VHH binders against F-box/kelch-repeat protein At4g38940. Designs and how they scored, part 10

Target 1, 370 residues: F-box/kelch-repeat protein At4g38940, of Arabidopsis thaliana (Mouse-ear cress) (q9svj9)
Amino acid sequence: MSSPIIIRAPKKQPPEPPCLISLLPEEIVVDIVARVPRCYYPTLSQVSRRFRSLVASPEIYKRRSFFGCTEQCLYIAISKDQTSDIHWFTLCRKPNGQQFSGTTASDHRLVHIPTLPPMPMHGSYVGIGSNIFVMGGFCNWKITSSVSLIDCRTHTAQTLPNMPKAVAFPVTELIDRKIYVIGGSDTLSPMKSPSRIMMVYDTDTEMWQLRARPDWEAGKKWFSSVVIGGKIYMRTYHNSFVCDPNDTSCDRDEVLHSKEWWSACVIDDVLYYYDVRENCLRAYDPKQRAWGVVKGFEGLLPVACKWSKTVSYTGGKLVLFLQKTEKTEIWCAEIAVERREGGEIWGKVEWCNVVLSGNFHIMDCVAVVL

## First folded at step 1 (VHH)

Design m15 (framework vhh_7b2m_4)
Fold by ESMFold2-Fast, scan of step 1:
Structure m15 (fold): chain B 370 residues (1-370), chain A 125 residues (1-125)
Amino acid sequence: as target 1 above (370 residues)
Amino acid sequence: EVQLVESGGGLVQAGGSLRLSCAASGRTFSINAVGWYRQAPGKQRVVVASITSGGSTKYSNSVKGRFTISRDNAKNTVYLQMNSLKPEDTAVYYCAAEDSYYFDETGSLYEYDYWGQGTQVTVSS
């Protein structure tokens, strides 16, 4: 049985200020609000019903895009305890040195989005513009071909036409406005081989195509993948591959495979992942075919973690999520990276905080533009 | 909606003990932390102890070493064990569930805390 959607509001709002701004034309108010950083939008929503409606309006996000004042926002797919369904959270920041209340006082937190329904586990999650595509996965112990679109401007979901085939645990990458869904399983049988079919969704035509999968070893799970230069870099348990999804050939990269680069991200054609055993951020340059260690933040991040996830962020930065082994805490850090003379990569930790407490598990992290 | 129901309050002599219970019902998925607060006559409501869903605890200096907060996640219940009670501990004790900020159906971001009705603790000298 599905849980009811809960809508919650502050117990009391301050008295509404004199409505002098109500004398301004709607278009002028929209232009002003669109230029305000999103971290102030919660405060604006408390000022009046007009502002509350306005910051929830798709019109604001169109205007932000028009003015070039959009921001990259992170949406995190999370499961709790033994629950099969995922729930959506977003990474939020308090402005002006304010902190979130309570025992974990910090200025950054993962915030639950209760208006979005629970979604299938082990599917594909792709951010495009202000939207998240949710595809496949497990639903009531069955593998589904269902597709949902989350509009992050309104936090609403709608159903789209199904994929040609049901799939869970695929490799999913976005290349040139096309979503490639590769491998995975169409059955709960652990002995069945992964799918040999590649499904491609063209976001411009809104059409699915079935293609023969390039001949590579693809596992049912334990994949990591990134896109560099229009090619898919994939890690399985046994091998790492560099594949052109439009070509039948793929090359094995043994130097890339020498590290366990799970849950990696890409900044300026360099692959980054966090090594929880050695407590270091590693970088792979595919042009040089060499691994390096990012310097400059030794001892600034939590240790004794069982899992990490990196996500690329604007301005040559990445966001790092760390899951503690002994505590049910998820830590998050923003790290700026730069290349220096001689090819050394240096990092600076901009902030590092506990962002979620409890028996939560990060399934994926999706970046959208708002 | 989340509802909190406190129990276990009463009258006790100085040096005695009481165990307060806070039972949570409804949609408890988004609860990040639960705290015990108290309000004595003519004073503001102040924090006593808190526990996160991950088990991390905090105590006010006035109760540290005497009070213990614990959680039974299977029962959605938080407990406050109060030992070595003093007359100055006399207050109405409130349970509060701290929720994370969330987006409502209009896309607005809100912080909302759930509060119980309170339970009276009286410590006689």
Scores: ipSAE 0.000, ipTM 0.204, lowest interface PAE 17.5, mean pLDDT 78

Design m16 (framework vhh_7b2m_4)
Fold by ESMFold2-Fast, scan of step 1:
Structure m16 (fold): chain B 370 residues (1-370), chain A 125 residues (1-125)
Amino acid sequence: as target 1 above (370 residues)
Amino acid sequence: EVQLVESGGGLVQAGGSLRLSCAASGFIFSSYAVGWYRQAPGKQRVVVASISSGGDTKYSNSVKGRFTISRDNAKNTVYLQMNSLKPEDTAVYYCAKETVYDSDWGTYVTEFDYWGQGTQVTVSS
């Protein structure tokens, strides 16, 4: 007597219920996503086509503004070598929170934005709201008057009307919704003196004005500058100047010039720059006309660096980029600074990591609000 | 002690071709970008083309598709092949070496140095 063999059809999975998120009204999904930190948006874009569309929409950024959830984001213009066009990167800054178990990865790094095309080097790069203006510089080995607008919400670029004159290596500052483009060169000839003109773009009227630039010595094709109290502080090779942007007057500041304050930033009306030779953060108080050294983080930053750049950051902080002489590494640190009783300035290193490896050069850094 | 010597210029009719050469000495040629500039009578000196140490090329919009830059590291020479020449290409052509230096201010400056008298290119009619 043989027993029957029981043959069962393979068990089919039951129909999956619709994704609950796909059933939510768009307004509710936008409200949820708007409250998520910007650094997680690339991860969200990988979850679904709907999320990919949402994180690039203007509506999500309007909602973030409405809820008071905006954050300052740094965009970095990087060249692979000194003759290459710039490529855009963003600094991923994760808030204090849980560590992921699994892959050992740095919480802070420079991330390439592949959807943006290469753009001219040595131009003007200005962050206003959620946008970056890219103006002038050289492209295809010609100094250009072209203007591009990058929408940092979508990582797309559009062409705007040209500047009145082509310029590369200018000083560029944003004051009272006007972009001041000062000096620079209209040719790649190494013998040409810096431009004697200033171009001013009014962001409200969308109009350019040509002005005579403030009188100063021009020892370089390029200059360093910061804005303090509505005035432009400028450094040439031979002198440092304090200029009122609404007139042609400039006063020399010999004490300011006594230090090589290149790639400086400003926090609460104090100028900061990092001295790679002495491995210290220096601060200039224009009211006291005195230099000081920021205390509290001696020995916490990499040494033997050939290059530095400081950028001001929300909450009384600065971001410091450093490039090592012996390695193709770009280091980044976030430093909180405070004034204490007696006029001492103290700093605290919140984090310090390698953010980019390879033969890369930082050309500029721009802050936007997203 | 950088020296660049341009040659290969001359008179040619519109639609013709010329090949310019630049012989380099006084530096490690294979380690630097090199390029070509031109200056027409009464006009500013403008860049025409460049080639990086790795062989990446850049061209001004006025010469794209007509001019080709190349280099021979064994001969320390950079070339500019000029095809479909126009009267507007009439100029003195200069060879230039990229100079990159670290400033005392903690940043880089890139400039191009001219070291030669150039070579005259004249395109008729």
Scores: ipSAE 0.000, ipTM 0.202, lowest interface PAE 14.4, mean pLDDT 78

Design m2 (framework vhh_7b2m_4)
Fold by ESMFold2-Fast, scan of step 1:
Structure m2 (fold): chain B 370 residues (1-370), chain A 123 residues (1-123)
Amino acid sequence: as target 1 above (370 residues)
Amino acid sequence: EVQLVESGGGLVQAGGSLRLSCAASGFTFSSYAVGWYRQAPGKQRVVVASISSGGSTKYSNSVKGRFTISRDNAKNTVYLQMNSLKPEDTAVYYCAKEYTVDDFGYEVTYDYWGQGTQVTVSS
C-alpha cells in the first residue's frame, strides 16, 4: 500500500459509561475517569466532548497520582517506509484483575496518536516521568540537533533548546537523571567517521554539556546498548563492551558477545533478549558472566520471526515485539520473569497477540508513568 | 552483488533540463527506498531527493518545485527529472540504495553508491 500509515482500531470497545454520568458533579466524574485504565482513554474521548476534555486535562493525571492509580504506559515510535519520519503509537493494555469484561488477546493493540507530528528517526528517545524527550535523528533526510518534548498526558509536543551538535545513530542511555548521547554521525555521508564527542543533558539543570567520549566503538552504526549498575553495555558487530561513561577505558566481555543480543532490555540487573533463530528468550547475568535460557513458555510464542525487540516493564516483566517472516503482522507478548531455586529463570506469558498489521517498523519503545 | 549505474548527465545552460537515470541490480529493487545525492568539488555529499518503496517522495529545499524523482520497478530504475537548472546545481550526481530499517541492528551506513554522473550548468 502507498498510504503513509494503515492501522485497524480495536474491534472490541470497553463498557460505556453510565447514561446518567452527564448529571454528576464535575469532581465525581473526574474521580470516576481517574480510576479507569489509561488504555480506555482514547475510546472515552470518542464517546463525548466532556470525556474528551477530561482525559486530556492535567486534573485527571493529578487525581490518578493522588489515588495511586498511575500506570506505566508504553509509547512506540514507528516508521512505515524507510524514508518516513516516525509516528507515535501507544500499547493499549488491560491490567490483570480489571473488573471490565473481555479477554486480554482481543484488547491489546497499538493505537496511533494522530495529534502528534511526525518526528525524526534514528535519534534519541527517552522517557522521564510523563514526558518523552526526542533528540536528534533524521528529519527530511538531514541530521538534526532539534529537541522536542512530548507531554504524554495531553499528547502535545513542544520545542526545547537544541543539542550542541546534530547527531543520528548514537548510543543513548539515562543514568542518574542525565541523558548520555555518545558517538553517532552528524552527516549522511558514508565516508565520514563517527562523532568523537559525548553530549550530556542534565534533566535537573536543563543544560547540555559537551564531553570527550571514551575510546570505545560507540558511534559505529551497528550496535545495541543497555545500562546495568551504572555502566553501559554495548554490542558492536565485532565486540561487546562494558564501559563507565566517566572512564576512558572499556572492558570487553567475550561471554556477553557470544550471543547476538540486539534490542535487549534489563530487569533486576539481568540482560534479556529474544533469539529469533532459536525461538528462545536468553538472559545474561553480568555478575556470573553466564548466559541462560528462560524456561516456562515453550510453544506459546509465534515462530519463524524476522526480528524481535524487548522492553522492560513494571513488576519484573518485559514486553516482547516480534514480526513473522511470512506475514506483515507485529506480535506482542507480556512476559513475567522470575529467578527460582538453583538460579534458573522462568517466564510466564501473560498474553500474546497481534498488535499491528501492515509493513511497519518499530524504531523504539519508551515507558512513561501516567 | 549490489550495483547502481547512473546516466544522463551532461552540460546544459541555466534554465535548461536534464533527466538522470539509475539502473539497479543485485537486490530486490521494489522493496527499498532509493535516493539521489550530489557532491560538488570540495563539498560534502548532500541529499537531493528520495523515493520510498511505496512511492512517497521527499526533496531538499534547494530543489523543491524544480526536480521530480520517480521509479519504474519493472525496469529496476529510478529517475531524477531536473528542470530550471541553476549554476549551483553543478555537481556529480549519485544514486544510492537507502538504508534498511530493521530491528536486528544491521549496519545502516553500508548503502551502496554508484560511480556518479557529472552535471554541469553554465551561466
Scores: ipSAE 0.000, ipTM 0.301, lowest interface PAE 11.5, mean pLDDT 78

Design m3 (framework vhh_7b2m_4)
Fold by ESMFold2-Fast, scan of step 1:
Structure m3 (fold): chain B 370 residues (1-370), chain A 123 residues (1-123)
Amino acid sequence: as target 1 above (370 residues)
Amino acid sequence: EVQLVESGGGLVQAGGSLRLSCAASGRTFSSYAVGWYRQAPGKQRVVVASITSGGSTKYSNSVKGRFTISRDNAKNTVYLQMNSLKPEDTAVYYCAADSYEYWGDESYTFDYWGQGTQVTVSS
């Protein structure tokens, strides 16, 4: 167990014990705090007992929504040095600039959320609105059908109705407010007759349905997936497929498969992934059926990494996580991408920092709106 | 199909040593990555060491410098040499094998698991 490092309060304690903000009506304080970027909420929770209670209340998040001040927040599922101990972290910013000393406080950090319980391994995590849906995986080394909902406003967890079948290692995607859970394993033994079903959760009706699985190769593991134009793009060991979730057939894409597009994301219908062996960001345009390399940031990111994950982010940006091979460091970078004249894609690294040190492993990254 | 059988567990005093063996039968598994996991009473199962088909090794922080994992592909066997044993090493030790050929055998899935072997370290 490591204690979470909260973004530090101002370096110098105020000389006057009474805080004048305590004299403001609650509605005015709510209005002020609602307009503060959420990345500063951990810092606010350390300054005042009143702020600590407020930033955890549903009222502040309703006010943020009313004012149009909601923002995309990243939640990262991380295992400790023991792989059966998965915890939630948030990506937080330190305030830019300084109050007293001139030392820059703009570093980004992953901050542990100790109030959330450990999560199942190799299950699925999907962000919808201010919530994270947790589905399947294994608990106590048994594959489970359990479903939980994490409310990111309060950092509390609630149990939901189980999936029709237990599953680990599925392809899981969100399309039109429905969660598709496809493939995976329901046993610790090799399957003799793989199930030809998929499970669909309708977030409006809050009901699970079993449907016929698209006609994919039996016995193949699914390693990566993204959604583009309402279709699921999937990579297996042998092939990459483009499937309509309402169709029983999938088309192979050999050009897409020519690259190892693990842990990819999508921006403006273009697939992006980071190639840790060649230290470059690659982009696939399904309309042109061609791979390209994103230009403009060679040598700006850490090298000798064993793992990468990209997550799409507001404003035509992506967030890239990299894990060093020889150091116990997780790096994070925010990259803005743009298409220039002639169809070339260029990237700009907005920032790049070590966000977590220690024997930690990223299991998944989820975006929510808060 | 691969069947995994662990052996070599037992009772040992603190500071002692044990060598565990994980033997595959029914089929060769030279392309598999193999990991050793342990589960103490009332706790979750955790990884302690792993070895790829190419011989690359990784260890949890709790066992680094004390445990050594190795493989003998001619015998379809993976070993865990445990030195300087501590009471907190007391657990059932499990062998697991993963056929993730595309990843160079460094990824774990639920392909094959053994039944476990008990290790008890007295103070």
Scores: ipSAE 0.000, ipTM 0.238, lowest interface PAE 11.8, mean pLDDT 77

Design m4 (framework vhh_7b2m_4)
Fold by ESMFold2-Fast, scan of step 1:
Structure m4 (fold): chain B 370 residues (1-370), chain A 123 residues (1-123)
Amino acid sequence: as target 1 above (370 residues)
Amino acid sequence: EVQLVESGGGLVQAGGSLRLSCAASGSIFSDYAVGWYRQAPGKQRVVVASISSGGDTKYSNSVKGRFTISRDNAKNTVYLQMNSLKPEDTAVYYCARVTYDEYGFEDTYTDYWGQGTQVTVSS
């Protein structure tokens, strides 16, 4: 019955609106949004003023915690050069095969958080729950005892009571809800010996205490550390040490020291670090006192890198950052690790992409729960 | 702050030896860890050896047992002794400050590379 010259609409029903929950009570909307992965929150913030306010509210993150829908989020402290302030970036992904635009297209990128103030260089950064504690470092050419708390739910910062002593370049570890700040320097003058004072912050009592630290190696500034089984494993240029933070006991581990385990992480009581010289992920088992190479992803990661950083991630995974020697590119990979029958450790690269381009340096990586 | 100049490269037959020198200008050279890097045509630049301010040495597996890195802080110079050279060692060799401490300053970005020294190993 239609005339050949009359054009009818191909669909009689209008497309469903993108916001079908506009008629629901706010409590139900909060419950629904709390169950949505955070990678969708930027898209949700564009739907309405209501959603924009909701995804930035503390209420949504309380609800996520209540439902057990939290996820680990990585916050990365980055400097541009030796004199630049530390700025916060977060590792973001786009859902459903979407890509970030820019010099290198990828579905993962480090995104600057412009609302957070610049942080002191060479301080301590510790993630606890949804917060980052920022302690010490230097700012305006002075070593500071300042403590700041970053609330990652709102991207706001607040000042807390100072540490007992100013310190830069310390080793910082979290054990049993206590933050141990060890070594470092209290002056910008060249020092060969690190601080002999250990500062301990109890997150439950919100109190600092001073303790004498074990004298494991005098005359060294540079340290790397991890926690395994309530003990602090530390590396200097000359030795690696296993220390109990509750006494002065400190044992050397020559097998651990046989590898250059800078910027290591721990998954299921195994230490991992990426060897940029040999382009492999190495694993140390303290129970076996033996190094192994993680198998299963040979040739899948970029080569010719000048440094690496690993951070442990949910589900038996680690995140690996690599910086190219010849290019101003920071690469990032997510690697799932598993122990197989016979004690071999195998890895699977879930993804690997350039996440930041330009003359940037990663100073630290912090995991929070949101 | 530190300017590094490479020298000592050349043409050598397989099984031969060369000694590379990395000379620094600047009074703070002795406080730095220094590394030797190489780049073959069409390949990415890779690290081959490094030496800390205290004299601790590290080598890639491809050169371990054949190359020796050393330093003379009085002369502001780092050396790479290359023995039992192979055709696959053919590359331009560079020296640069090594940064592998998370609390250290990073200055091995492209602006801090020297001109390099060419090593060609014939078979």
Scores: ipSAE 0.000, ipTM 0.129, lowest interface PAE 18.4, mean pLDDT 77

Design m5 (framework vhh_7b2m_4)
Fold by ESMFold2-Fast, scan of step 1:
Structure m5 (fold): chain B 370 residues (1-370), chain A 123 residues (1-123)
Amino acid sequence: as target 1 above (370 residues)
Amino acid sequence: EVQLVESGGGLVQAGGSLRLSCAASGFTFSDYDVGWYRQAPGKQRVVVASITSGGSTKYSNSVKGRFTISRDNAKNTVYLQMNSLKPEDTAVYYCAKGYSDELWGSDYSFDYWGQGTQVTVSS
């Protein structure tokens, strides 16, 4: 059994005097709405047909871009189990929640997006601008080459040209407006070596290319990766590599590999991941080739977790997802990180709360700009 | 606190019938319009039927004449009677609260969702 997802909407208010905003010229209303934080858009959509249409309009998102009012928004790919397709959720902040200087609690929650279809799991998910590219993966035990584009302004999906090859479990990174899809498998066999090819999608030309991949030893299908300084940092079960996607050479980094840096993110050229076994946020500086522990929030995050995921967020922050072992709860925290005197990295938990309850599993997290 | 719980799904042969129920709690049920949505494998979630607080009904063209939506405000429950079922009706069925024009609108129109109930129609 799983818990239902509860989305609270504001109750309709008693009749008021004629709404003054209905008397404003349309251009002024558009300008006002474009400057409103997106977390209020669900509330605005309940006020009138006019506001509902405006907040779902591509015009509002173009106006937000023009005014420099865009926000980074997180979209989370979630599966109920490993054989189920993924469903999309977004991380929202309820505007009626209150915060105190002495608390990390907030009214954040994961909200299901019902208009998006279920999509293949263990594929590639990349955010570019206001769009999410969904590439490959598997459904019903078949690996696909399909590509879908999600428009996060309208929550609609469209089909794009297929990848040259079907793939699941690849390393996927965005560098200089090109999506690199490296390795992975065309079968669900756990003993098969990763693919010897690399597929590159150029977002400007909208074309796929096959290229030689960087050289590395055959390993298990499970990969983790980040981009630092235009290079792909990759973890396999046996090794960690630093690869230049425009060169076929890769260098091993044994210090990087000394930690299980699955589902890591990057802030200011420093790699971060959360160690659920030791309950700490770890940081790797590739310049120093050394691991450190982020200080300043000991005891503020839930313990006894089986999974963690980190994603970088604007303003020198990261968002951390944690899944409890015993309670079937997904927790989320926003952590601001800063380098202090002596080079130590310190963290501050801005907020931390349960965002989803039930037997759900986070497959990936994608940031878009809206 | 606000909760919608769907039930009544199952496996049925083409031409058969099923009645779905949605039990609501945590809000004044009689003040809101309620709709039934469905999501077939690989497809977007679409609205199939709605009923207003006053009892007015609306149906998608694909189910009109075969499905009937009704409500019991005393039991805080909405029903979907599905007759002459076709393989194309195979989907997970969800109920949602809102206002009728919102239920037939954009993704910003939904209010509360349940876990859904699976309907499978065999040929």
Scores: ipSAE 0.000, ipTM 0.101, lowest interface PAE 25.2, mean pLDDT 78

Design m6 (framework vhh_7b2m_4)
Fold by ESMFold2-Fast, scan of step 1:
Structure m6 (fold): chain B 370 residues (1-370), chain A 123 residues (1-123)
Amino acid sequence: as target 1 above (370 residues)
Amino acid sequence: EVQLVESGGGLVQAGGSLRLSCAASGSTFSIYDVGWYRQAPGKQRVVVASISSGGSTKYSNSVKGRFTISRDNAKNTVYLQMNSLKPEDTAVYYCTAETFYEDSGLYTESDYWGQGTQVTVSS
C-alpha cells in the first residue's frame, strides 16, 4: 500500500508551553542552540515557532562558525518514481536520553524538507560550504541548463544564471573551488556519444567557461567518478581512467578497473566502494595500485542487497546506503576507517539501521558544512 | 517502470497496410526512447524503427519510405504505420522502451519489452 511520501508539517504547539529557556535572553538561547548537533534541528523546529525560526536563522549558523561547532551534514536527493523530480531529505537523529547500548542500532532517519521545491533529476548536485548547487537534468520532459542554489541554513532555493549548455547524466566534480561538468547528454537518446565539451563553473567569479574535455574512450553515457589528488578517476563499463582536467592527459588504470567500483567515495586519498555481491567494503590505494578489503566489521551489515552508495564523512568516516533486494527498505550505516601498520585498513560500524521505508530511490547524496 | 502492450498485428495481403500500436502504462512515458523490432522464425531480432523522447526518427533501410513511426504522449502510445507490406515483413513485432536510469545503475540496450504481435504478409 502507498503512504504519503511527503512528511507532514508538525501540528501547532499548545498555547501554554512550560519552557524555562523562553525566559532567557536571546543571546543565551542562540549560544545554547548553536552547540546542539545539526541532526537534532528538525526535532527542535517542532518544539515551537520560535525554535523553528531560530534553527533556520543565519545568526545560529554564524554562532556555530564562531564557536567552531560546524559539522558535515548529509542531504539526499530522492525520487519516488525513477522518472519524477527529486525531493530533498536530510539525515537526522531523534533525541534520546543519555544511552549507550553497545549495539549498532540508532534513531537515524531520512526526513523530507518540505520548503524546497521538486528539482530536476539526473543533473549535477554539488555541496560547497553551506550550499548545494543543482545543475541541469530533466525538467518537463526535456534536458535543462537551469542552475539552482540551495541554502542549507534556511532551506531556501534561488535561481542562478544557466549553464552554457543543457546536460543530463554528466560527471560532476569539485576541484579547487571550480565545478567541472563533463560529458553527459543533451538528448535522451541512449545512442548518442557523450559531449566533447567540458563546462567549468568558477565559484569565486561566478562565471562559466567551455573547455575541451580530457581525452578518453567514448564509452557509454553511464559512468562514475571520484577526485583524488586533483585528478578525476572515472569508471566506464569497459575501462577506468585517471584524467587531469587542466590538460588532455588521460591514462587507463587496469588494476582500478578490475573491480566494479560504482558509487565510490574517497577518504585520505583512498577510494572506497561497497561490493554487494561479496558483502565487503573494498579500498583502492592509487599510490600502491592495489585493492584491499576493509577488515573489522564482518557480519554487521545487511546482506542480499541490490544497490549501494558510499559518501565520505568527516573524521575518517564514510556513510553507506544499501537497498535490500527483497524489501522496500533503505539502510544506512556510518563506518569509521583507519589505516594501520603494514597498510591494512580496518573499519568500525558506528551505527546501522533502516532510514527510509517505501518505494523510494536515492539519486544522489551531498555533504555540506553547517 | 513501464509495461508495454503491442496490438494491431494480423494477416494481410502483399501491398496492404497495418498500423501497430504500443500502449504503455506505469512511469512517465514521454522521456523514453521507443523502438520497434521484429523477429522472423529462426532469425535474430532486428531493429525496424525508433523514435526518441524528442521526436526524432530513424528507420532501417529495408522499411524506409514504407513505414512511419510516431508517438502520442498524451495517450502513452507509439504507432508504427506499415504501408506497401511485403512477404519479407512477416515477423513478430516487438515494442521496446529505453531509459538511462536502472536500479543496477548500468546502461542497457533495452529497458522494457512487450510480448509481441504477429504480422503475416501473404503473396
Scores: ipSAE 0.000, ipTM 0.155, lowest interface PAE 17.0, mean pLDDT 77

